# VH-VL binders against Exosome complex component Csl4 (csl4), part 4

Target 1, 189 residues: Exosome complex component Csl4 (csl4), of Saccharolobus solfataricus (q980j9)
Amino acid sequence: MRTQGELTLPGEELAVIEEFMTGDGTYEQNGIVRAAVVGKIFYDMLNRKSNVLGFKKIIFQHLKKAKYVIGIVNSIKEDSALVSIVGIEERGLASPISAYLHISQISNKKINNVTDAIKIGDVIKAKLLSYTFPLALTIKMKDLGVIYARCSRCGYLLIKQDENNLKCQRCGNIEQRKIGSYMVKKGGN

## First folded at step 1 (VH-VL)

Design nm15 (framework fv_namilumab)
Fold by ESMFold2-Fast, scan of step 1:
Structure nm15 (fold): chain C 189 residues (1-189), chain A 123 residues (1-123), chain B 107 residues (1-107)
Amino acid sequence: as target 1 above (189 residues)
Amino acid sequence: QVQLVQSGAEVKKPGASVKVSCKAFGYTFTDYYLHWVRQAPGQGLEWVGWINPNSGDTNYAQKFQGRVTMTRDTSISTAYMELSRLRSDDTAVYYCARDFTYYYGSGSYLDYWGQGTMVTVSS
Amino acid sequence: DIQMTQSPSSVSASVGDRVTIACRASQSISDYLNWYQQRPGKAPQLLIYAASSLQSGVPSRFSGSGSGTDFTLTINSLQPEDFATYYCQQSYDTPLTFGGGTKLEIK
């Protein structure tokens, strides 16, 4: 038996058929279960099956389990923002996943413009509304929203001033955001 | 099959502490948050807090701040809730409940519940 | 804290009836509302999440609707096993809060 979650290539040995039967992404050859696809090994202990989860299945599995995602705001239109998901909880993604954030999913209070709450380049903590592509996001809950941002005037780091405002420590510029679990605290870095 | 199994009933005197356990079966313990919810006899449901079994991070209702401590032991897939300085109005059934993974913007929702642990505080 | 108010506190109904239970939040919670069923002596069970999404395994006679502050749980064609207490719960902000419950009684 190999290590649970280990990457495997097609043809690699995973198990003896008598100990683990074939499952998704595997095949049997001369009593040995082998990987049929590139992916991560998943031994199903309940059903005694050897599986290989392809990269697409792995991503969807992680998305389904995710309490939140980390995204970067790439562009803003009148009623939505395009976001690149760069992390699923604590795990960074090698390739970003496209998502969007509709103005109705920013705050339970009416806002006039997406830019009143988020700006291009902001790092946000969000939750998924769907996992069909492109993914839909929400930042309505208290902990969700902007968690890291830089000053739009000078590019220096913004630090949380109060519930709705970030302040640049270099130029003193104050910017309003829908602030979540902000990563940089006043007096620290 | 997913199941949460809680420890047995407790009878305590005012001022004592109680520690209730919740053992998880049939799923990966560290993949789902666990909440604690109590219900006094004949009353409604009251949220106590949650624990992230992976990190050990917790979030408690302000009403219980300073009196409640939530912990877990990943080696035995068990979560614990300890409530100190017990009062008669802490008499309730205490439930642990699994927070299904939030991937559709619904927020926390509790899909599997333990059977409950009756905690009676009486002099 | 967000206060959740349910009405009515009790309903008397017969098998086959259509029953409606209301839940009101003290502030807008969007669709961050769940419904639970609790049978006597048992733990609560999830029925509806995100205001209108039916939990897997829950009969289709249960439905939820609403957004913002006003929410409704509907049971179409009541069955004997449906006589229980129903609770709404907001998941918009901590602390999570529940409504006072609606007891559904056999007529």
Scores: ipSAE 0.000, ipTM 0.457, lowest interface PAE 14.1, mean pLDDT 83

Design nm16 (framework fv_namilumab)
Fold by ESMFold2-Fast, scan of step 1:
Structure nm16 (fold): chain C 189 residues (1-189), chain A 124 residues (1-124), chain B 107 residues (1-107)
Amino acid sequence: as target 1 above (189 residues)
Amino acid sequence: QVQLVQSGAEVKKPGASVKVSCKAFGYTFTDYYLHWVRQAPGQGLEWVGWINPNSGDTNYAQKFQGRVTMTRDTSISTAYMELSRLRSDDTAVYYCATEIVEYGSGYTLYFDYWGQGTMVTVSS
Amino acid sequence: DIQMTQSPSSVSASVGDRVTIACRASQSISDYLNWYQQRPGKAPQLLIYAASSLQSGVPSRFSGSGSGTDFTLTINSLQPEDFATYYCQQSYDTPLTFGGGTKLEIK
């Protein structure tokens, strides 16, 4: 089983037939359930079916013309982060689109680990590097990067302290990030 | 194999515009950012800006903001830099150069491929 | 903007000499520093990236060192083809900026 809501391409493996049977947008081949269309994976736990919800043509057109996207960091593995795109510029998406952010696309500053620049749960402003699936992101440029983050110690708002550091308003904890056009100013809402 | 080929020399009067082209060969044009760097006669190198050939997004040095426009045509793997309201101090060789990102060593931005340069002369 | 200052602006040397060229950034740039060589009438060529990494095909007599604000390019046994102008360049932030150049001249 792959990640719920993750983007898949035609032909990619989603499940073994014994675990989840075919649903919308999928097909079975030699005991493996594969994606038939481009879209996000939906595992129907009630009916034990693997589905792929297709992209609407208009969403793909908006992605190609987008100046930036808004994403949430879902997981970090070795040299890449999996990101759910939840907005195209000022417009929120009803269905998140999966993308990835490679360590080489994070910063003009040298970093050794993805977690030196971003953390799981961070909201990032990013640009697309590819307009074909799988979607690749970059946050290297000015104003791209983390735009909202929560304190890892107490869960409250972090505010921009300086170019590379965020500070918790509640507990004073300081955390490093690759910071973009950060949304929370002094005083916060 | 990888090569950037620029258009020929231009002579312009003050106030005119110039458009320089850079055609890419030997790699996937949309995979790498393309930068423009100029050099006035006997002077050093000055970064003008970059374009993402995939998206068309650009980033210009503040000094050139409002006067420079970078575009591309993906069907012929060609990038363009147009500089308007030319002054005598815009006289320079203009280079295009590719950015390659090194995987696994952290992000490094450098120019390992350059065009041959285009001489732009602005004189009355 | 990050300012890059090179020293000296010119240096005279003989074949076989060891030459050092310095580059200073106006703020810390970690190791986001590149070195280029430019021969008269030619485009620049990358020598060193990430402060100390030698570009493929570049002779081993070239080396780079430094981190933060102070960087050095060293040529440990100068050859006739090395007489050129050398530029440092920061890739830490936009706008990308170059040093003023160091012209290496034959004595």
Scores: ipSAE 0.000, ipTM 0.455, lowest interface PAE 17.1, mean pLDDT 83

Design nm2 (framework fv_namilumab)
Fold by ESMFold2-Fast, scan of step 1:
Structure nm2 (fold): chain C 189 residues (1-189), chain A 124 residues (1-124), chain B 107 residues (1-107)
Amino acid sequence: as target 1 above (189 residues)
Amino acid sequence: QVQLVQSGAEVKKPGASVKVSCKAFGYTFTGYYLHWVRQAPGQGLEWVGWINPNSGGTNYAQKFQGRVTMTRDTSISTAYMELSRLRSDDTAVYYCARDYTIEVSGTYYYMDVWGQGTMVTVSS
Amino acid sequence: DIQMTQSPSSVSASVGDRVTIACRASQSISSYLNWYQQRPGKAPQLLIYAASSLQSGVPSRFSGSGSGTDFTLTINSLQPEDFATYYCQQSYSTPLTFGGGTKLEIK
């Protein structure tokens, strides 16, 4: 158990499920209750629940009604990416929400590695597959996928070159992605 | 393609132990949890437990605690469930099933790929 | 343990019918609910996960709804291959628990 009322970040361990069940703003992971959102820890001793205060019920209702979310890729392991949801449609979130993207939810075509389609730091447009923590995402539809990325070589803007490639406007580096409705367009007059 | 292949049928006497194997093909064995689920003849599904093939960590239903042991051998992508002190009411088809558990998310989500099942018969 | 109750335990229907199967949890499980189909002599197959998400390769006539304690599986227009037993399953906490099953039979 951690200190009552202390701040927690998404993904941090709060309790073992046998001690405290999941409550508001938390999720269960292999017998461990983890924070899903940023906030203050509240252990409900009467009902044996772990909660993170600060997560508004209204945000969860908006997630259920959302057509898409905006996320940032935080880490990538073998067959999945950890994503921080930072926006619900056009609305920015004050605190990010943890989600994940499995390799099977990236493309209708077979891909061998998550990094063939997305990279850490990419901004993605995704749809929710689950409405409970942990949130599951998909980017398989045509307009979903990477919508903003920076060059891995020089850090400058990548611009859409074709359906599968982005090109750095500064150094000319070309990178492959699963591209959605990409935000940075060549500015016409 | 992705599949789980289980060992063949077993007939055991009460008090004996049985060890069922489940070999994974077509995916990264250590990337997904494996569940064991049983079904007695004409009855519903009953969860036995899961194993994380990466760590070797396990979680067993309390009903089986002390009688079940789940292990794996990553060199041959094979998981095992051993049930000891067998009783007649352990007669069932035992399934292994892959969980959509992601190492980075860490929550078992659903059982998307199932083995064909192994019939274990316990009779005197 | 979380108890999962399915109703009805069996239902008779004809090809082309719309069928609904209910599943109730003894406590709130949010959307941590899956639906499986089991044909006689076969292993179960995943149909729906996270209460309402359709598994890849599953026909669109299957849909799931609900949250908290009450969940429904709907088959909009029954096909001959749909006559099977259906199970709901909660993944909110261990031990994982299944409903008692609903057997869908030809009228």
Scores: ipSAE 0.000, ipTM 0.437, lowest interface PAE 18.2, mean pLDDT 84

Design nm4 (framework fv_namilumab)
Fold by ESMFold2-Fast, scan of step 1:
Structure nm4 (fold): chain C 189 residues (1-189), chain A 123 residues (1-123), chain B 107 residues (1-107)
Amino acid sequence: as target 1 above (189 residues)
Amino acid sequence: QVQLVQSGAEVKKPGASVKVSCKAFGYTFTGYYLHWVRQAPGQGLEWVGWINPNSGGTNYAQKFQGRVTMTRDTSISTAYMELSRLRSDDTAVYYCARDSLEELYEYGYFDYWGQGTMVTVSS
Amino acid sequence: DIQMTQSPSSVSASVGDRVTIACRASQSISSYLNWYQQRPGKAPQLLIYAASSLQSGVPSRFSGSGSGTDFTLTINSLQPEDFATYYCQQSYSTPLTFGGGTKLEIK
């Protein structure tokens, strides 16, 4: 069983037939229920059916037209970060969309580690490189990058100090980031 | 084949309540938000609110807050809109419409509409 | 609330004409704009979503354009069955709001 509400691609395994029968947008092959369409996984617990609710192209149309997306960094691997897209430009999404940010798409300058530029929990402004799954992001351009972050030492808000550095207003800790159009400035708002 | 089938016309007195139903066919009822939109005779379209059939969660236009209640019965794939304390200016055709976005946004575009229910409020 | 203004409120045109209908939002709604057609006595039907995406089954003579605050619906080579009222709708934020409608009358 995969995560309820997760996006899936055609052919991906959803369940074994004896646990959940085929429903909308699915098919059975050799005892395994698979997705027939791109969409949101919906396990109908009452009728024990696996469904894929057709992923309407509307979201991809908005993504294609969007100048940027807003995401939250959820995890960091050796060469990439997993990001939850939570907004398309100024509009928030009710359900986040998974995307990834490869180390090569962070800066025009050499970066040795993803954590040199972004950290888990950071809010980033990014641009899409692909409009099919897996969604790929870039923050290499001006104004893209970290737009809101919390201190790794004390959890308090970081304020933009200069082009490359954020400073905690509580403990004074200074952290380097790939900074975009940062939402909180010293003495602002 | 996706279809939304609404209940029949209603005639009510001012101060009464009306409950309109919208029965869904041909898709997974709990996977799509349902919106209610009204249209007074000779007038334009006015959004009333939405219901998430999966959770029962709702969002109403401020103008109707306190007078409208949206509910659903998942066992019969039916959504309901109840409007209370009816006034003459509530006279309108009430439509249910399916949100195309499968809950990813709280609102999107209305790809399928019910046939409409005429509600007449007169003394 | 986001106010949606359509112009003109009515238009008369001949079969074969190119007709354009404008829709303006009181604030930026990016591309979260939909167009609906309503024939007399019928429920509205979706024509265009996300400002420019044609709904499946809708004739290619219909097209939408625009972003931000200014949007246009275009009907190329008008047909007799296009006699209807057209509504724009923003889906950017609640309450969802519609334009006042444009009634298309064939001369």
Scores: ipSAE 0.000, ipTM 0.539, lowest interface PAE 11.4, mean pLDDT 86

Design nm5 (framework fv_namilumab)
Fold by ESMFold2-Fast, scan of step 1:
Structure nm5 (fold): chain C 189 residues (1-189), chain A 120 residues (1-120), chain B 107 residues (1-107)
Amino acid sequence: as target 1 above (189 residues)
Amino acid sequence: QVQLVQSGAEVKKPGASVKVSCKAFGYTFTGYYLHWVRQAPGQGLEWVGWINPNSGGTNYAQKFQGRVTMTRDTSISTAYMELSRLRSDDTAVYYCARDYPYWEGYFDYWGQGTMVTVSS
Amino acid sequence: DIQMTQSPSSVSASVGDRVTIACRASQSISSYLNWYQQRPGKAPQLLIYAASSLQSGVPSRFSGSGSGTDFTLTINSLQPEDFATYYCQQSYSTPLTFGGGTKLEIK
């Protein structure tokens, strides 16, 4: 249990599920209740729920009707990536929302590692598979996937070379990704 | 009860400036964005810009950039829109309207409007 | 700028009728679409936000639908007080833009 009224960031641990169940702005992962959004922690002692104040319920209406979302890959595990949704289509969100991308939702072909297709820091275009926390994403369709990435060697922008490869114009480094509707002539915007 | 009360009608000559006020009642002034929307006689609605009363931050439509200034005074829960170098086509009713904390872009309460007439 | 087109520009109807007003965006705006009612000489009033959410205090005969580029406002069983001009407005990006308006007139 953290301090009542304390600020939390998406993905941070708030409680164990047996002490406080999920409430507004939170989700459960492996028995741990985590914050889904930025905001102040509110433990509902009467109903034994963990909440984060500050998420906007209107956002779920927009998410449900959205054709796609824009996310940033924050961390990668063996079978999934944690993604911060930072935009609904072209509209930016004030507060990022936590989502995950399972390896089975990356490609129509079997892949062995999440890092074969996406990397930490990549900006992705994705579609929602669920509208309840935790939000699940897919990038299997055409035009979904990495839309902006930086070179892992020199930090310069990567430009689309072909269907599966990005190339750094500064150092020549070539990196494989599951590429969506890539912003070829724009970088970081 | 939530209410936005605007200043009275103004008549100005081309080249002058006008400053319209919008005083908020019945809610926490710094908790909501305020937008300005105008409507020329017999025409539709046109967005001018918004101000965050908490920070003083502003965002203006490109058409008005350089001519409009939005400010607020939190001690009296009042927002202001000043439009300079007035032209005859600036003749319109100017409304202030309330929006939610991260500018959601929908306006749940509107002021009564201020008629600004620009004529020679 | 995102352009908003409303159709029709005017519609004539009788009390008790069901009226539908359309709004089209020049690009996808997801569900960031709001509807307002304006009576002559009055400020606009919010009816619907986020395409389909009914504003508190607004009669349930008003409903909104749509996503992406095509949106609809429906008024079931028109009442005398509903004869007004209706505007759609996108809140997807700045500058915020409004449709040209639809004037609802008594038959």
Scores: ipSAE 0.000, ipTM 0.492, lowest interface PAE 15.2, mean pLDDT 86

Design nm6 (framework fv_namilumab)
Fold by ESMFold2-Fast, scan of step 1:
Parts: structure tokens; C-alpha cells; sequence
Structure nm6 (fold): chain C 189 residues (1-189), chain A 126 residues (1-126), chain B 107 residues (1-107)
């Protein structure tokens, strides 16, 4: 038996059939259980099965348990933003996950345009509304929303000025956002 | 049933070395990481390190680096922890524990100790 | 190293009580926090992993909550066998570290 959670490639040996039967993502050949897909090895000790779990299934399990995610706004079209999830809570993902944020999930106050609250390139703290594709996000709760943004005029970092406004410390530009637990403090970095 | 059975109590003098064993039953030995955790009398738990029984790879807490060595013998499903240059403050019960946790999203172990050995009392006194 | 602080160091309670134990990390550990129970003279046993996931075979009266730096273990309707010492453990990074323990005593 190989190490629990180890990466495997199709055809690699996982177990002898006498010790572990075939499960998800595996097949039997001449008494040996082999991986059928690329994924992570999961030995089910209760049922004595060798499984290979695909990355999508594993990611969805983690997303279901997450209290929040960190995303980057990649594009805005009509009433929705396309977001790349780059972190689950404080840990960065190995590969970004696509999600969307609908205008109805931005604020408890009516807003007319997505760009009134978020901008392309903003880093947001969000909560998942769905755990299967397409992933849907919300930032309506107090601590959710923009947590890091850059000035649209000069590209320097913005710092929280008040509940609704960020200010560039280089050029003085003030920009409105739906602000969450903002990462950059006054007078600092 | 899963069981980890450790060697018996040891009494050593300062400066000596001790080697504690942990024999695995009821599961495939090479399939799970094993950790070593110690507990001084009346004190809390302190992590020592882990070994991957499949590869023989190890990771030790910096505090023990240079004094601890973890090995295994797959033919008898047994892991070993050897601690050298013993001091009085190494007096503790030493536990081996099986790690069930692997975080596939980050490709790292999350360190959930689902089964523990009964512990081995190591007393260091002059 | 991540320091784990448990409070209180001891709790006196009666059978049937609801008990909560707190654990605080010196830096954010997300949800990478486990809880163990240790009865006198015995090895620890896993109760909860990933802050809120109940280990198979553990009674449902045990529950965990929290994220980031602040975590709690709750025991609903305390049973006689629950009088033990409880430890939190961060699983975020090595070296793995444990809280100082909370001894649950009969009132």
C-alpha cells in the first residue's frame, strides 16, 4: 500500500486485490489494483477499497467546509463579476477556481452597477452560496467585500478611509467600494 | 482492529540514548505517516516529529534536530524513535500516533492523530 | 512557532452541564485545529479535526467551532466519562503545537 493521499498516475500500482478491492478511479489487473485516473490515493479502510479521488471532488469537499474564500475580480459584465478564487481562508490554492458574484449578492443596499462596489483587480473576501459548478459567491455580510485594492489613477495601494471609501496615499484619489475586512491600514503599507 | 503497541519503560542516565519502538497492527503499515509526541509528568503534549513508513522520510521539530532519529522496519511493521544525549527534562511518556489526515487541495498533511500507542515512559535520572 | 493558549486551565462541572473550552492561536491557522481528550493514565484520543469535524465514533455531544485564531470545544450534557483533560492542536504548520490543556473536574 502506498501513502494515504499520495498523487498517482494512471496505471500505477496501489494495492494487492487480496488486501484492497477496487473502488473509485481504480481497476484490477492480474491481482493488482491500479489507478485509472490522475488523482490522490484514498484507501477506504472500512470497506477495504482503493480509490483515486479527482482534484475537483477534493476541492469541492474543502469548499463546503470553508468559512470564506479569497478571490480576485477578473472581469465584470452586466450584473455579474467573474472571480478567480485564489485562497480558501488564509491558505493559497495551488490552482485558481472560477466563481461568479451577482449584483444581488453584493450589498443589502440597492446598487445600480457592479462597478459601484467592486472593480477589476480587486481582492475580495467572499462566502460560497453553491458548492458545485458554477460556484456562486456573496459579499453581503459585514466582513465580506473588498479587502485589497489598487488606485485606478496611479496604481498605488488604497487604504481604508471610512466604511465606504478607500484613499490612495500617493495621489489622494478616493474610490468607493463595498469594503470588507480591509488588509491595508492607515499610514502604513 | 487498528493498534499501535510500544516497547516497555526505560530508565537512562544523562548523556545516554534511548530507542523506543512502535509496532503497527490491523492496517497497512506503509500507508500512513507516524508521529511521535511526548508528555512530561504533569505537563502537556509536545510534538517530536513524523516518519513516512513508505519512503523513510522524516520531519523533526527544530528543538530535537540533531538529537532525534526516526526509522522504520517495514518487514515487521515497526517504527522507532531514538533520542540521544538525554537530559533530565527529556523524562516523559513518548507516544507514537497514526496520521490519517492529508489535505489534497494544498498537497500537505493536516495531521489528525486517529490512533495512539499506549505510551512508553522514559525516565532520565542519575 | 505557533503558540496555542487554552483557557481555562481547569473547569469544575456536573453531569448534565454544558461546558465550553477555549483555544487561541498566536497567528491565524484557518480551520486547522484538532481537539483531543486524554483520560488519566491513557493516551489521547481524537475528538474533532479541522475545527468542527467530528471524528467517527465520537459522541455527538462534542462539537467544535471557530476559525482563524479563536476556537472552542463544546460538550453538551456532560457524561461521567467526559471528566478528562482536553488539548487543542494546530495542524497548520510544523512544528505541530498543542495547547496547555484544560482539566475537566467533577464539581
Amino acid sequence: as target 1 above (189 residues)
Amino acid sequence: QVQLVQSGAEVKKPGASVKVSCKAFGYTFTGYYLHWVRQAPGQGLEWVGWINPNSGGTNYAQKFQGRVTMTRDTSISTAYMELSRLRSDDTAVYYCARDLGYDYVWGSYEYYFDYWGQGTMVTVSS
Amino acid sequence: DIQMTQSPSSVSASVGDRVTIACRASQSISSYLNWYQQRPGKAPQLLIYAASSLQSGVPSRFSGSGSGTDFTLTINSLQPEDFATYYCQQSYSTPLTFGGGTKLEIK
Scores: ipSAE 0.012, ipTM 0.513, lowest interface PAE 8.6, mean pLDDT 86

Design nm7 (framework fv_namilumab)
Fold by ESMFold2-Fast, scan of step 1:
Parts: structure tokens; C-alpha cells; sequence
Structure nm7 (fold): chain C 189 residues (1-189), chain A 127 residues (1-127), chain B 107 residues (1-107)
């Protein structure tokens, strides 16, 4: 048995299975309970379980304090987008957190395809719907949605043209998005 | 030099409201959460709530919900705590304190500790 | 809410003594525990965060230990400026809660 509350790294020995069973963030290998994640050791003496309270739990406490998150759209499949959360409000994350955005959480208006509202590479401002993995996002509120996007034709910055359209100042291409508090003003920045 | 400077002592009657200010110096005001903690004479510390100066988001202890309002003005790096419908048992020194964080593993928030404290504001509620 | 209990409520000691203060949480808080020192008429000052991490500028005679529900603050060789009230505080969840305090007095 190691010190209660001690930091552990994945693979480190915590207990023998006869002494403490596996709990959160741990796994059993050849009768030894080992840490599955980086975190703080918690031995549940009442239930005789070895747990590692991972940094994910600490991150979720921070996420619960947040009014919004900043994400990058990584992929779009069927009726959902996979999003990497790269910031919690104005605080940047060193390691992105995976989340998803379902088509039903994009707009109060009917959307036929996820790509009608967002595209891969877009930066979005979103709110969390859940604080357990997998994290679920919504962009249905007025200020939520795409806050930065690049032209699909030439790669230059898109500028907000109206409530639903962005325009490339370089090539003139117009693209439709579910636009939030857009960061690039008319005239470019 | 990092510091928090609070407004002066207040004397109020029961039923009144009080608004305490906390001005930040020497750091990026919007980069750190601010907590409010009170201490009645001869008693221990009691957490009131926190404000995110960047977003204006707040979280209050249930005991104060409906009576406390936390706000900030980013143009002057100042946070405010307003407590309404004052009672005699609200008599206390009110502290603002900055939430320090260390980004153990590069940028993840890992703890809620208060590393810089204001000098305190005495609020006396008496008839 | 997580209740924090400190013992003793007061302790009398002499300069050079080793002093220990205990703090107990009503449920496991892992190592999300902080210690503060408050001198009479002054604001609290952070001594220890994350149960055992010494805050910058705090003398090395202060140390923290423990995890889960049971924690201790140790002052290895008491100095005159250490006579103050000490508070533990859990940082595991909101609402943040403090222990009742331990007053360290001159013997």
C-alpha cells in the first residue's frame, strides 16, 4: 500500500488484489492492482478498493465553473461532430479534451446536415450539456457557434457578412454557418 | 507587486445592503478567479462564493443564494460583492482572495487555493 | 457540504517545539487540502496547498501530510512569529469549507 493521496503514474503498483480490489482509474495484472491513469491515489477502506482520482476529475471541476468552452471541429460523421476542446473560456488547455456535438444541439431551426452549420477546422464557442465522458456540447444559444473559420476555397480568413453568412475577403467566396460571437471583424484582422 | 486592495469599513442597519470592492494590482485581472470569504468576530472562515472576472460567471454558497451578488469592472480591475437584506449575524470581516492555480501537467487547473488576499473590509450590522 | 474538523482547538507551546495540528474531512477529499496561517488582525496567508506542497516564500519548517480524510500540519521548530491561528480548507468541491481553526499560543 502506498501513501493515501500520493501522485501515481500509469503502470505503478498500488496494491495486491486480495488487499484492495480495482476501482476507478486502476486495473489488475497478475494479482497486482496498477494505476491506469495519472492522478492521486485513493484507497477506499470501507469497500476495499484502490482508486486513482485522475486529472480528468480535476478538469471537470474547472469545466463545471465555465460558462463556455472553445473547441475545434475535428471530424463530422452522420449526425454528429467530434470536437477537441482547446480552451475553457479564455484559458487554453495544453491537452485537448474530446467532446461531441449532435445535430439536434446546433440550432433551434431544423438542420438537415451538420455541414450546413459547421465545417471541419472551424473554431466554435459551445456550452457543455454533460460533465461525464463523452462530453456533449450545444451551440444553440445566440452567442454560441462558429467564432472563426477559414475559406474552403483559398484558406484565407472568413469575415462575418450577416447573421448566417461568412465571406472571404480574398476570393469573394460566401459560406453559410451557425455563427456565434465571431472574432474576425469586417475588413480582416 | 501582486496585491488586492479592498474598500473601507461599513456600518449598516438591519435590512440595508452593503457593497464591498476589491481592486487588483500587479497581475492580469481576468486571468484568475476571485473568492469572497468572511469571518465573524472571534469566529472562523466562511466561504461566500467566487467570480470569474473574465466572463462574469459566479458561484455562491447556498446559504447566501438570493442575497449576494458578485460583479466586476474589467476597465478598472475591480471586483464587487453586494450583500442585501443584512442581518446582525452578517457582521464580519469580508475578504477577497485570488484563486491561485498551478498548471501541473502544463495548463490544467488542479486546485482551488487562495494565494493572495485583500486586507479585509469590516462590515458591522447594528440597529 | 464537506465538514472540516480541526484538533486541537488550541495548543500551547514554546519556541523550538515541534507542533502538529490535525484536520479531518467528513468524506474523502484525496489531497485537495490547503493550510492557512492568520496572525491577529491580519488576513490569512497560504502555507500549504495540495496537502503537502509548500507555498513559495513559506519557511521550510512548515510541512503538510495526509490524504483522504486525515491531514496534519507540522511546524518543526516553532519560532515567535508562528504564534497564530491555523486553518485547513478543502478544495475538493464547492462550497469550499474551512476547519474551525487551531490557535497556537505561547506557553
Amino acid sequence: as target 1 above (189 residues)
Amino acid sequence: QVQLVQSGAEVKKPGASVKVSCKAFGYTFTGYYLHWVRQAPGQGLEWVGWINPNSGGTNYAQKFQGRVTMTRDTSISTAYMELSRLRSDDTAVYYCAREGYYDFWSGYYTDYYMDVWGQGTMVTVSS
Amino acid sequence: DIQMTQSPSSVSASVGDRVTIACRASQSISSYLNWYQQRPGKAPQLLIYAASSLQSGVPSRFSGSGSGTDFTLTINSLQPEDFATYYCQQSYSTPLTFGGGTKLEIK
Scores: ipSAE 0.000, ipTM 0.445, lowest interface PAE 16.9, mean pLDDT 83

Design nm8 (framework fv_namilumab)
Fold by ESMFold2-Fast, scan of step 1:
Structure nm8 (fold): chain C 189 residues (1-189), chain A 124 residues (1-124), chain B 107 residues (1-107)
Amino acid sequence: as target 1 above (189 residues)
Amino acid sequence: QVQLVQSGAEVKKPGASVKVSCKAFGYTFTGYYLHWVRQAPGQGLEWVGWINPNSGGTNYAQKFQGRVTMTRDTSISTAYMELSRLRSDDTAVYYCARGYEVTWSGEVYYFDYWGQGTMVTVSS
Amino acid sequence: DIQMTQSPSSVSASVGDRVTIACRASQSISSYLNWYQQRPGKAPQLLIYAASSLQSGVPSRFSGSGSGTDFTLTINSLQPEDFATYYCQQSYSTPLTFGGGTKLEIK
């Protein structure tokens, strides 16, 4: 097998069919799995498939298989937020992808306003609900939601105080959020 | 809150079939794979297979191939595992567990939530 | 199939002890190794994934290390609720396989 993430050209050998079967962008010829397109090699270790993801197709394949995405809240309207997806499972994207988060996909409890749970500039961990445009997100699950936020009063770092509240370490301001696996902690686990 | 709720205990005779259900709550059902893992009394854990609820695609451990069938109903967020031609050594607690497909980054796959288990007893 | 061997099969310890459990794969699995805790009559719970990543909500006294074929789970300063059976599991290839388990018992 070749290096994971390496660029390949059509016809290049990727694997023996007995070790990795054909997946996206590959074909079998005489027991050898070969690249069908130009792109990056992706070996699916769990399913033992060899894939080649074209430059534009890489984004959609990553999104389709993503456990979660990292986004930044760009704007908030009456019933939804516009989110820029900037990362997929700890990998940063060179070009952000637009998605939206509807108020019904924020919490299992009814909320009156999107701003009761998230604010512009918040970094969120979210799950995709659709893989066709428009991309839709959810943060209803326990570990999903705001994972990093700044104080609206002084701009300093907010730290998790409890399940629903973040506290500014500089000015003491307390803000409510739908909090996920929050990145900034005080003390140990 | 994420929860997987399984059907109740079953007692079957050798040669019969059993169908265990696993209903998902608190997350997007089609966003995660569901695995089935069994545990014979006093023994360790044994992987049976997985189903992708989005596509309906499945992967079974070779020893169960031809005897196990995994299906799902997305309208009620429920997955099913049917095991046929039951033998006494199929007696076990059967768990469903939520997992992820391996991502392009090669990230580790793991079972973050488990059902409570369904005892299947196969005896005359 | 990838065989997972745990040692010891049982260990007796006292509250406050440091306990180490080993897991060996029959071939290299990189860091595709998870650790689970199972209390009597309960479903397993995830403790560690990717060999060394602590699952959210799991106490920091649990830690994992290793890569390739040799892996270790460490419990620093054992607590009463930690007396359970521990399983390692490889996620490198199907069929996914578990170690035989290590039963942690009160001394």
Scores: ipSAE 0.000, ipTM 0.433, lowest interface PAE 18.4, mean pLDDT 83

